# VHH binders against Uncharacterized protein YOR385W, part 30

Target 1, 290 residues: Uncharacterized protein YOR385W, of Saccharomyces cerevisiae (q08909)
Amino acid sequence: MRGFSGQPLSDDDNYRIEKTQRNTIPERLHFSRERNMPIASIFGTRGYFVFSSEQSYDKFKQTNFNISTLDADGVGVPLFHIVQSYNVIGKITRSSPDFYIYKYVLQGVQDPPLYSDCKVICQDKVFRLCKILYCEIYAHQGFFETKYDFFYPSKTQPVKKYQIIKQSNMRDLYSTLDGMRFRWHVKFYSDHFRLMFLDEDRLNYSNSNQKERQKPDQGKSKAPDFVIGHYTRTFSDILPRSTSKCSNLIIGEHSKPDSLGITTVPDLTQEFACQGALIHYLLHIERERK
Short names: E, the ipSAE of ESMFold2; O, the ipSAE of OpenDDE; V2, 0.75 times the mean of E and O plus 0.25 times the DockQ between their complexes.

## First folded at step 16 (VHH; framework vhh_3k1k_2)

Design r6 (from q3 with F107M; at its last look DockQ between E and O 0.01; V2 from the best seeds 0.00; counts 0 for: pae E 17.1 > 2, placed apart)
Fold by OpenDDE, look of step 16:
Structure r6 (fold): chain B 290 residues (1-290), chain A 120 residues (1-120)
Amino acid sequence: as target 1 above (290 residues)
Amino acid sequence: QVQLVESGGALVQPGGSLRLSCAASGFTFSSYAMRWYRQAPGKEREWVAYISRSGDTTVYEDSVKGRFTISRDDARNTVYLQMNSLKPEDTAVYYCAAHEYGFLDDMEYWGQGTQVTVSS
């Protein structure tokens, strides 16, 4: 089923996000809905653009990148722009930063600026659109693992920092956000990543399995994975266009159902979107090397 | 040709001061936000300080707050890093970087770095 732009992917078991109110799950992860976030490339530009919704992506295409018609929600404006650093190109040592994530910020012209370093892209009588450097990503290749440090220089102090770890022999990515642990899990034959929350029980299991090849005790019913998001290329454009959808992020969140633009994306969703954007870029790099 | 050239790196004693300069050429300096980074031996490159295009906003890494000051002189196309109360932990190669971005594009430039050594 070609996920038509705007149809909830929630009915597809492959893209299911658990909406739980379990007490063992942090309240922040008690989602009420999912956000479908297209990742797109634009011909003649670098990197990838993450949109806050399919509708926003569609509007962007329809307006042919014209941002003169801003609405209050910022529909039609990308949420993020991820690029690879120029400094990484040709360098053996991936020191830092390897990637930049820019954020588009829409505010009323009378509103106090949310970010101190905001480059005004467009302004009318009511709204101001800015672009900011939202995140720097530093990749560190170790012997057994690659670490990706996310640094948020634009955020109010204290500066938020978190890390994603990828083991050399595994495609999975592990992250920690605000004390919560997550896993981007992918099957060997797929590029579909499932974002899972790792509860204490699962963490203990993962740590125990690394030590003892002990036979999975067949009896303890593994609590089902708490899936909170997806990365998929299933709905990518087949033919290259001026603007091409490359993948989708599907993230669980608590937000208003009509929140389609960039103004009302929860922080947690934004963080996962940044991770997803990185995953997308890493996959791209891998494909280009083959 | 675009160039960023760092200077001012030296050997200093703990508690000493040093002023780094980064001279830019080949691009519109005033349109770029400027940053200082550093890379210590055996460590990863880390962000140190930021100054906005306008110069009105400065941000610092926590370890250098109160000790380092970033500034810019657009007339001279130069960004500075005043480093006071230097510590051995500040030993690193210091890099300057220029960043600009438009609606759908971005640009960055990097210097070659200057060595700062803090040792007794």
Scores: ipSAE 0.511, ipTM 0.771, lowest interface PAE 0.8, mean pLDDT 85
Fold by ESMFold2, look of step 16:
Structure r6 (fold): chain B 290 residues (1-290), chain A 120 residues (1-120)
Amino acid sequence: as target 1 above (290 residues)
Amino acid sequence: QVQLVESGGALVQPGGSLRLSCAASGFTFSSYAMRWYRQAPGKEREWVAYISRSGDTTVYEDSVKGRFTISRDDARNTVYLQMNSLKPEDTAVYYCAAHEYGFLDDMEYWGQGTQVTVSS
């Protein structure tokens, strides 16, 4: 018999991120490691679930939500749940988002509630697992582009808003986050998106400065740009009454190697994971239209 | 008042074995994940081993994987580190740590440490 390697995706050259201390790259992007975040479907539910690690997904597959004890770091439960809204009138009038992203959070049973608007999913004698509304996504489809507005109505709502732009005849997505520009780049025959930081100085040099004639490959030597993450699809059929991994997000971050559960995922990683969750859902919608 | 007390550190020859213990008091031990760290002279503290609250998940730093085993006994409020095939590079002060559970909280409690010395 023959089989594929069981090595983690982050060990393959196709799924590596750039790890640099270059001063031309913002310090927030000087990542130390990759986080592999599986995206899965769960039988009987709408939408998709994002897990904080492969280990967390593997544990969840064995228990689903029938958890007898909750891990203090939140290993074995999902991090996010992305769901498409069916409220067509609310979407047209912008009174309802096109997508919701819910986040799972772990709280001590004896502690005062931190979230008044949470749904308790399960609990043991020590912890309870709560589900909160984390992000709303509003889609604005125009003739030349579709804009996706991400709003974080909880702790970061007053400060954190950003937008993803998709041009109508292109598959690439562009975002601006905290003044930094990013591109999710994909070749038209592939579903492998590379998340890249866009160097504004390089773009300005190619557009505004006179090009050196003797060095015509300056722009060509920078493809791909500075890669900080990946979205990759697992080509598996959905089986009835089962949990199936659909895809993986690989995202660079500052974290310890033992950061496997939901309690220790950095904020920037969470924001890129929300972008990746949208990409996954858009690919699903595209395939279902066929 | 939270207290973590490490014990079991000793002088051991290369290839030997040692079991460290960390007794906890002043908090609900069964609600916390536990970690072992070590610090060699002139070096930063480094993470060694992790065990989840339930004990279902253990993770090890690469250099100790297959040689060290972390475990917990919630009835005794104690976490253990079984150290086998010890090498001179394992010489360090070993600390246990607990972190406070909950969303976005990274508070950790530390012990005073126990010295492990591996020398011929």
Scores: ipSAE 0.000, ipTM 0.144, lowest interface PAE 17.1, mean pLDDT 76
ESMFold2 (binder alone), look of step 16: mean pLDDT 83; pTM 0.841

Design r7 (from q3 with F27R A33S V59I H99Y; at its last look DockQ between E and O 0.03; V2 from the best seeds 0.00; counts 0 for: pae E 19.4 > 2, placed apart)
Fold by OpenDDE, look of step 16:
Structure r7 (fold): chain B 290 residues (1-290), chain A 120 residues (1-120)
Amino acid sequence: as target 1 above (290 residues)
Amino acid sequence: QVQLVESGGALVQPGGSLRLSCAASGRTFSSYSMRWYRQAPGKEREWVAYISRSGDTTIYEDSVKGRFTISRDDARNTVYLQMNSLKPEDTAVYYCAAYEYGFLDDFEYWGQGTQVTVSS
């Protein structure tokens, strides 16, 4: 199965993102495009790398990363690197943090650093590539649910925090971002997660269904789910390579169509990408335990 | 590999002050961002404070803001946590952590911890 060679997943119903301008939907979710973000493993390294586009991923593979080949958009360098903590004891005791997400930042050499904690990875006459600790993830296991706290240490004020909740008996994950509620939904026997926005009507429905499991399905036409993203392993590399694509995140966003690199990824997209990266890692852990 | 050794933990009264130190081995201390964590009995380890590699950025957990100060001395390969106005709720083992990362790699180092007890 030839890896998804950067072709837009636009016509596949399975990966469709709704482009809506509904008034009931926050304006931030009125997307103009979708971003296809490969998640890859690199031989000899830990964790996973999230790329800003298929094109960026392909370029990375072709060039084995060379700063001289980079453009101002940063095509060819990963956006994120997610890893597990080395603290084995912490893992056993579920002490924090459980995961780290690093971000790659490309700037002109003459530009002031965007982040104070910027480690210069490489630099030439034109560009400086930095890596920063972007996010820490703390897992808290309760009896009925696991909570994942996201902490962004690179963001000085205000420190942004949000949480993902996974119920013990369910594979779905719930998150709240800036007052918006989201659900990563996965079907039984599937690893395909759909990211859904939960509007007020849907929230009410979810709450009512917990109570009304007893009342017969009066024909209330369930409003179609507003799908804003996908996690899928469908396009993973079959054979392990030095660099292997493991999955794809497909996220709706407001951005320029030609924005393929790391420089102009919207914040909301980055947040979803962090969530997707975690999901990918959790699935990996689950598979390894089996 | 970097070895981290915490010190300064003690028994103090509420309202008291304590300064923790974490000494790092090696010559690459400036390459690490540093953090303090704490773990209270029966609780999960929690993040307390962060200081950037440059030292220009510090971030604190909400419960310690205004009371705790993280600082670093690169010449001494040491990170500090000044704790003022200590409360019984601050009782915990405090851990120092160092973080480094390369292009495709990362490193995380932890100390063994130092006990801080706040009690009347």
Scores: ipSAE 0.203, ipTM 0.600, lowest interface PAE 2.0, mean pLDDT 84
Fold by ESMFold2, look of step 16:
Structure r7 (fold): chain B 290 residues (1-290), chain A 120 residues (1-120)
Amino acid sequence: as target 1 above (290 residues)
Amino acid sequence: QVQLVESGGALVQPGGSLRLSCAASGRTFSSYSMRWYRQAPGKEREWVAYISRSGDTTIYEDSVKGRFTISRDDARNTVYLQMNSLKPEDTAVYYCAAYEYGFLDDFEYWGQGTQVTVSS
């Protein structure tokens, strides 16, 4: 997309996802809707912010973080904040991650703190908005591939961990999440990534074709796509000292039609949003090197 | 298949030190990233530490950072958790876990646990 403003994301079929109830597809992927999650930069801050809906982003632009009344569903605040680590010594010694992802959490002011280390961003009489460390990403760059380890630290439950793999000769990224295999596929010379579920038949085809594993197999074999999400760039406003939308993540989920705030984003959607946030940051880093 | 056996759990005074070991048998140990988890009575299991396949990356839960050190010895197929400045809050059954990161396959293996008790 080549727009120079906050034009809405296109509703072309090119950005649709598969909505299926087939028993051959895991029930967690039986989606009822798409969630559009804007990624934005905020003046005066490092990194990028992921919003739970266009409506949430639009409301946030009116207030920034100067919020006098918190919405009960968490509409009008960010969901995630991804930053690149500046701790060079920690990265060299491998004691610090390459990226941090912080999450904004809405809590009742009468409730005990769930996160002792959270930072209170704002509150009203009913709710407080807290920022917590949600995910840490470690990059391991090799000659043939780069591996990105996602770690979700927690004091209350076992750590959830997964890995994204990018082979050096490809821009595509592959991940395994809860036994399900996924591919972020990008066309040559494009920044439009399509998140695809690789079902058992597609995995068998991919494993039997070593060219796809080791080298690109451009245009030689096509299988039906099971697309569950998209990442696409949006050109930001050029206005100085402003919040700018940079890109959109579109993720399939099963949720109610009016699930617009941060309190109702499904866990699986959040995990894919973290992957999309990393993709966005990697594209940013690559453009800054040019 | 990988079999994991933890050892070294003991009763220790507050401020003391303890070293846990997790011995692996089966497939090549160097293909696994290794983790320690712990579970206090009546609580859910929680992550403690991580070490990558190469040993180049270590990650710690905040409450143990600076006090615990994870390490690996691939020649002996063993991962260690050095626990210093122990507190009563560290009392738990400690579990070792191995995870094989693969392009299309991920596997997770668990040990049986070893009891650590920190009490005066």
Scores: ipSAE 0.000, ipTM 0.119, lowest interface PAE 19.4, mean pLDDT 76
ESMFold2 (binder alone), look of step 16: mean pLDDT 83; pTM 0.847

## First folded at step 17 (VHH; framework vhh_3k1k_2)

Design u1 (from r2 with F107Y; at its last fold request DockQ between E and O 0.61; V2 from the best seeds 0.57)
Fold by OpenDDE, look of step 17:
Structure u1 (fold): chain B 290 residues (1-290), chain A 120 residues (1-120)
Amino acid sequence: as target 1 above (290 residues)
Amino acid sequence: QVQLVESGGALVQPGGSLRLSCAASGRTFSSYAMRWYRQAPGKEREWVAYISRSGDTTVYEDSVKGRFTISRDDARNTVYLQMNSLKPEDTAVYYCAAHEYGFLDDYEYWGQGTQVTVSS
């Protein structure tokens, strides 16, 4: 029972994120830290909640969902809430969302709403907490692949959209963000996903390997995988608790180490977190079918 | 539970216009993001248009862009779908949906639908 002690998985090479300053790697991926983001279920609620830190998750549990005391960073408030659409049951429609991702947004009371659809959850003299529909996910099942379209309706035009592709014969997921390609890689019997950046060299290799299935990988030293994140399932789901940690996302990012709350999560991290949330949900669905 | 009632469905000629209305019961209309869906015979229900709670954001399915306009009147608890340049392919039962969410929960409500038929 390797208790996810809040200690950086420093000793397990399998959970490390590469911090690089390599010129071949986009500057946006020159990370300074790792963000640990718990994914949890709450009894009596649908879907899953993504937290911005372990500390935030812990505070949430300690306060028993009481968000009356808001701090400036938003520690103790979930970052995301992912739910499956009610229409998915008997999904006849290709054009309706399969999943919704809500975002919790903390702002000053005097600040203009960051999002037009800000539903106020709670407010004190200083801060306002809102929940917004942040992302819609549309699943398209093909013969050989499933495509997941991420649509951000709350963002200014042009609406940001990206896609995740899952091949039918593989558990891996491929995504493209802002022209960058990524792979969520998982071993066949594992629930641990590694998020990898696919550099040009690897892209060329993957394209060539589709053509050259035949020649044994002679000695060309495969450039080491640039791992930028992890999804790991936790075994804590066994006990009926009001709040249960189900998994952890570990995402590399460029931010201050003391950034624990929802107010300072980088956009790229949020996008990866949305992907991680989807992965978590998909795994859940797969397990329930077995 | 909010009740949604669609109206305005009719038989129209190609190129014609139609305005659908969806009236919501209750006093919490401003809490709902609203959507229109449609279901053609033998086809799956498809999303058509979205309008945010504030009304500041609208999104359309590609096939209706430039022809359909979604709007809302909070004072009347009503969402509208103005449909111009109608095509036979637009023939469907049109459904209104209200989407609400709370701190830890979310809800979706549906109307019974209104029939739109585009035929020469």
Scores: ipSAE 0.560, ipTM 0.790, lowest interface PAE 0.7, mean pLDDT 85
Fold by ESMFold2, fold request of step 18:
Structure u1 (fold): chain B 290 residues (1-290), chain A 120 residues (1-120)
Amino acid sequence: as target 1 above (290 residues)
Amino acid sequence: QVQLVESGGALVQPGGSLRLSCAASGRTFSSYAMRWYRQAPGKEREWVAYISRSGDTTVYEDSVKGRFTISRDDARNTVYLQMNSLKPEDTAVYYCAAHEYGFLDDYEYWGQGTQVTVSS
């Protein structure tokens, strides 16, 4: 049989992540490997699904969406399901919609529920698969920018939240997460976003008290870019059949190479995956407007 | 299908109080986490408060924390928003919402909203 697909990186230098352990780089960004997270559409459903690995996506397809047996690491089920909000009531004309991200959570059947709001999807004699409303993304469109507020109400009692800023005339996205400043950069007419950590002079500026003096669209630093992830689009049909891979998120993390299932995805990787899922959906909306 | 109906919106002076209600029909209320949102004139909609299915977990937007209290009465299929120490910036249409989801599906349910005006 000819025509092999599923290889996530076709040009290794263009999709490289930075693994150098510089003294000035936060320890949380000292990565040991890349996680490739496919984003797929499923015929007859809304939105898009993020998988924890190519192997998880492949297993999901092989089982014909049958999840009657659950793997201990959660290989073969989605990690996230992102949807656009139905509710446009009260949105300013042409404003960006809100989004919701559901997460699939695997637990031992004897364990107490991790989340009071989980919906049990299925269980076997050992494991229970639940779905929760994990992240809520609220769009606030201004004259020069759209701000996306990410809220994680199920994650902690003090609600974890952060903001992503998209400039109205540009496709780049900027975020601050746990005091670290990031940029998703894309060249004109490209769908390849590079996730970059912005160094210390950009970090100090991002938390200054005079934010309006300089716009966040100034993104060049003297040092080489510290790239920690990528969003890339794969070929997709104009009509999905049963399941179609649409794109890949490639995110640096500290984990074992055999960490393939949903239970093995580090928290920071999950947060960047939510950002990447938003990018994917925004590109979908952009394509539908043409 | 779920239908949500808000009530209790009114004109009130700064420092006053109101209690909003959101009544549900068509499904058992205990199946849903419930949310309140608001939209001020000329602004985008924002979330205000959240209550879990059990009622044990509540979360509030920073500007209303300590002033607003979300609660539920599953026997009456109703969620409430008690609003104290009202300020002019609380002027908005208030909406309640619920989410339903399965393995690969999801649904949102929204009420039509109730107007709260805080004016001297």
Scores: ipSAE 0.578, ipTM 0.776, lowest interface PAE 1.2, mean pLDDT 79
ESMFold2, look of step 17: ipSAE 0.516; ipTM 0.735
ESMFold2 (binder alone), look of step 17: mean pLDDT 83; pTM 0.842
ESMFold2, fold request of step 18: ipSAE 0.000, 0.000; ipTM 0.127, 0.192
ESMFold2 (binder alone), fold request of step 18: mean pLDDT 83, 83, 83; pTM 0.842, 0.839, 0.840
OpenDDE, fold request of step 18: ipSAE 0.532, 0.523, 0.520; ipTM 0.795, 0.777, 0.785

Design u2 (from u1 with A33Y; at its last look DockQ between E and O 0.29; V2 from the best seeds 0.00; counts 0 for: pae E 16.8 > 2)
Fold by OpenDDE, look of step 17:
Structure u2 (fold): chain B 290 residues (1-290), chain A 120 residues (1-120)
Amino acid sequence: as target 1 above (290 residues)
Amino acid sequence: QVQLVESGGALVQPGGSLRLSCAASGRTFSSYYMRWYRQAPGKEREWVAYISRSGDTTVYEDSVKGRFTISRDDARNTVYLQMNSLKPEDTAVYYCAAHEYGFLDDYEYWGQGTQVTVSS
C-alpha cells in the first residue's frame, strides 16, 4: 500500500523538497510532505488557477466542477485564481493592485462565513463555496529592482503583508516572510525555479552572486541549498482541453498526507503558492512580450 | 450585463469643484468594486480612484489625492467622484468601471464616460 505520499507526478520526481529537522532551520520549515499544486488555465477565462493537489485538478477536469461532488476537504475546486488587474494599463501610481488572487473557500452551510467579503458561488445542503479576494499584489518598478507587495486584506488584523524583490538584472526573486528570507532561484535559460530558504550564512548571497561570477570559490563546501519548493513549467495536458495544466508548484509543508483539498492547506503553503502564481504570471507576461 | 452611466461632467474653472456620478443597472451593485478612470486627449486611460465593495477601502492616484473623493451609495447603485480643486490637467473623459468576479471568471464593466473640462 504505497502510502499516498503527496509524491510529485512522475515528471516531477526529480524535484524534491528537503525534509530536515536541523536546528538551524526554523521549525515551521521542518516539512513532512510535499504538496503538488498544478497551475492551470481555463479556456475562456482570465488568469490562472492554482489547485491544492493533482487529484483536485484531475477531479475538477472530470467534473467540470459540481459542488455536489465535493468532499469536506474540497477536492475538485481550485484553491486560487490569480488575475491581472485591468488597471495595469495606465497605472501611474503604486496605489492600485497589479494582480488579484482570489481564494476559494469551502465551508459547511451552517458555518459562519470565514471571510466577511465572501461571495457565495454555490451552495447545496451540505456545503457553501465562496470566492474571496484573498491577496492583492502591488508592483513597484524601480530603477534597479521591482518590488511586489503582497497584501492579504481578508485576513484578520493586522493585515499580513510581505514583499518580493526582483532585481532588474536577475531573474531570481527574493522574499521575506515572517522574518524568514527566501529565494526563488532560476537558471538563466530555465523556467524552473527553486524556492530556497536563506539561512544566516546565505543572507549575503545577493551580494555574492556578483562576486561568485568572478571567483569560483573552489574550497568552501557550501552547505547545500535548503530547497523547500519548486516551480516548473510543465505541460501535462496533451490535448487542448478547456482546462490545461501550465505549470506545477511543489511546496514543502507540514501536514497530513491525505490533505489534498482546499480546506487544509497550511498558511505558509498558501503564501508560497501565491508567490508561485505570481511567478507564473510574470513568466507569461514576459513570453507574450517576446 | 451591467450598464454603467456616468453623469456630472461639465466645464469648470480651475479651482472649481465637480461631482461625478455613475449609476449601475442591476441589483448586485454591492458586489462590485468600483473605479474611476480618466482619459485625456492624446493620452492613455489612467486610473484615478478605487473603492471596495464595502466602501471601507478607498485608493487614489497620487495626482488626485486630497482633491478627489470616491464614495458609493449602494441603495442607489451609484458611485461618486467628488472632485475639488480642479486643475486643467484634470481635463479628461472620466469613466466609471465596475469589477465583479464569478466562479471562474471576472468581469469589468465600463461606462461611456463623461467629459470634464477644466479651463479658464
Scores: ipSAE 0.414, ipTM 0.738, lowest interface PAE 0.8, mean pLDDT 84
Fold by ESMFold2, look of step 17:
Structure u2 (fold): chain B 290 residues (1-290), chain A 120 residues (1-120)
Amino acid sequence: as target 1 above (290 residues)
Amino acid sequence: QVQLVESGGALVQPGGSLRLSCAASGRTFSSYYMRWYRQAPGKEREWVAYISRSGDTTVYEDSVKGRFTISRDDARNTVYLQMNSLKPEDTAVYYCAAHEYGFLDDYEYWGQGTQVTVSS
């Protein structure tokens, strides 16, 4: 019954997200709450599904996609579906994205279509649930690093791109988003990634080579890197032919405590969830090679 | 379950133009996101252009932007690639691909390709 040797993490220390009013931290990162976003597999499907809350996942487990009534906030349906690009034997040979991320979108049936290129999943008398292509991920493997480019097709806004970099000799991932720099940090023998904001002002001061001038705020024993999220993997007793929770994302955000469905997830949370979904898939791929 | 057939590839002088067609047979063509790819000798196949299911969104690889235009005609089950200001570097086999997003799964389908040669 011997487990893997490694550094144990305490429950209360592992999942804390720093809440701050520091002027050196961008206001977008002054969080009011933490969102728990389960990642699950659904029997008979490829890839993984990200849910907007534990409550949404719990409701989905009871119905799957056999839904007679859609909730106005979109509780009980997935937010994202990530799949690895797949060769169809005997039909295709391609150079294509390495991963696709689809998003589930809820809309009133009386409203004009916002997404004319969506796939309708289901509807009731009031709401229509659609699935759209939200993001494509291209992997560019080099000798010393792999770069993951995120591409967002859209009819109404400029195409946006950002990048995640994984160095070959490290498990950590680095990203830049809207001029902000981040690190997904993981310790040896762990599948617990901590999402950290890399404070530009602290980095610039240490690199500036200005004379030995000290800052007015002299908290040299301050907490380490500013943690804004977590990815944690779950090992569960998996019943055959079932929906199973595989992991969790915990992401700091500005939102109301009753923001549980897909309609009220902040844009920044969605972007970090896409990064976490990639991490989950990369760990799955590594596990399958063992 | 869907077959794609490209046509319109030819030998053309630098600065010339060509229009490629990709005809689909099968289910409603409006269910597919459509793409063009190309493969030059000794090179990896690379993406060229994308068009959404509705046709409202088009995206191009940087080297062809402003020269190539993707379009679709759902009544004819056909996607097109208009290629202008052709360069020798555009010489390749051009493939079209269809991508369908299912309720639980997704699929990609490919044509057999059409040769485009740009030389004096």
Scores: ipSAE 0.000, ipTM 0.162, lowest interface PAE 16.8, mean pLDDT 74
ESMFold2 (binder alone), look of step 17: mean pLDDT 82; pTM 0.837

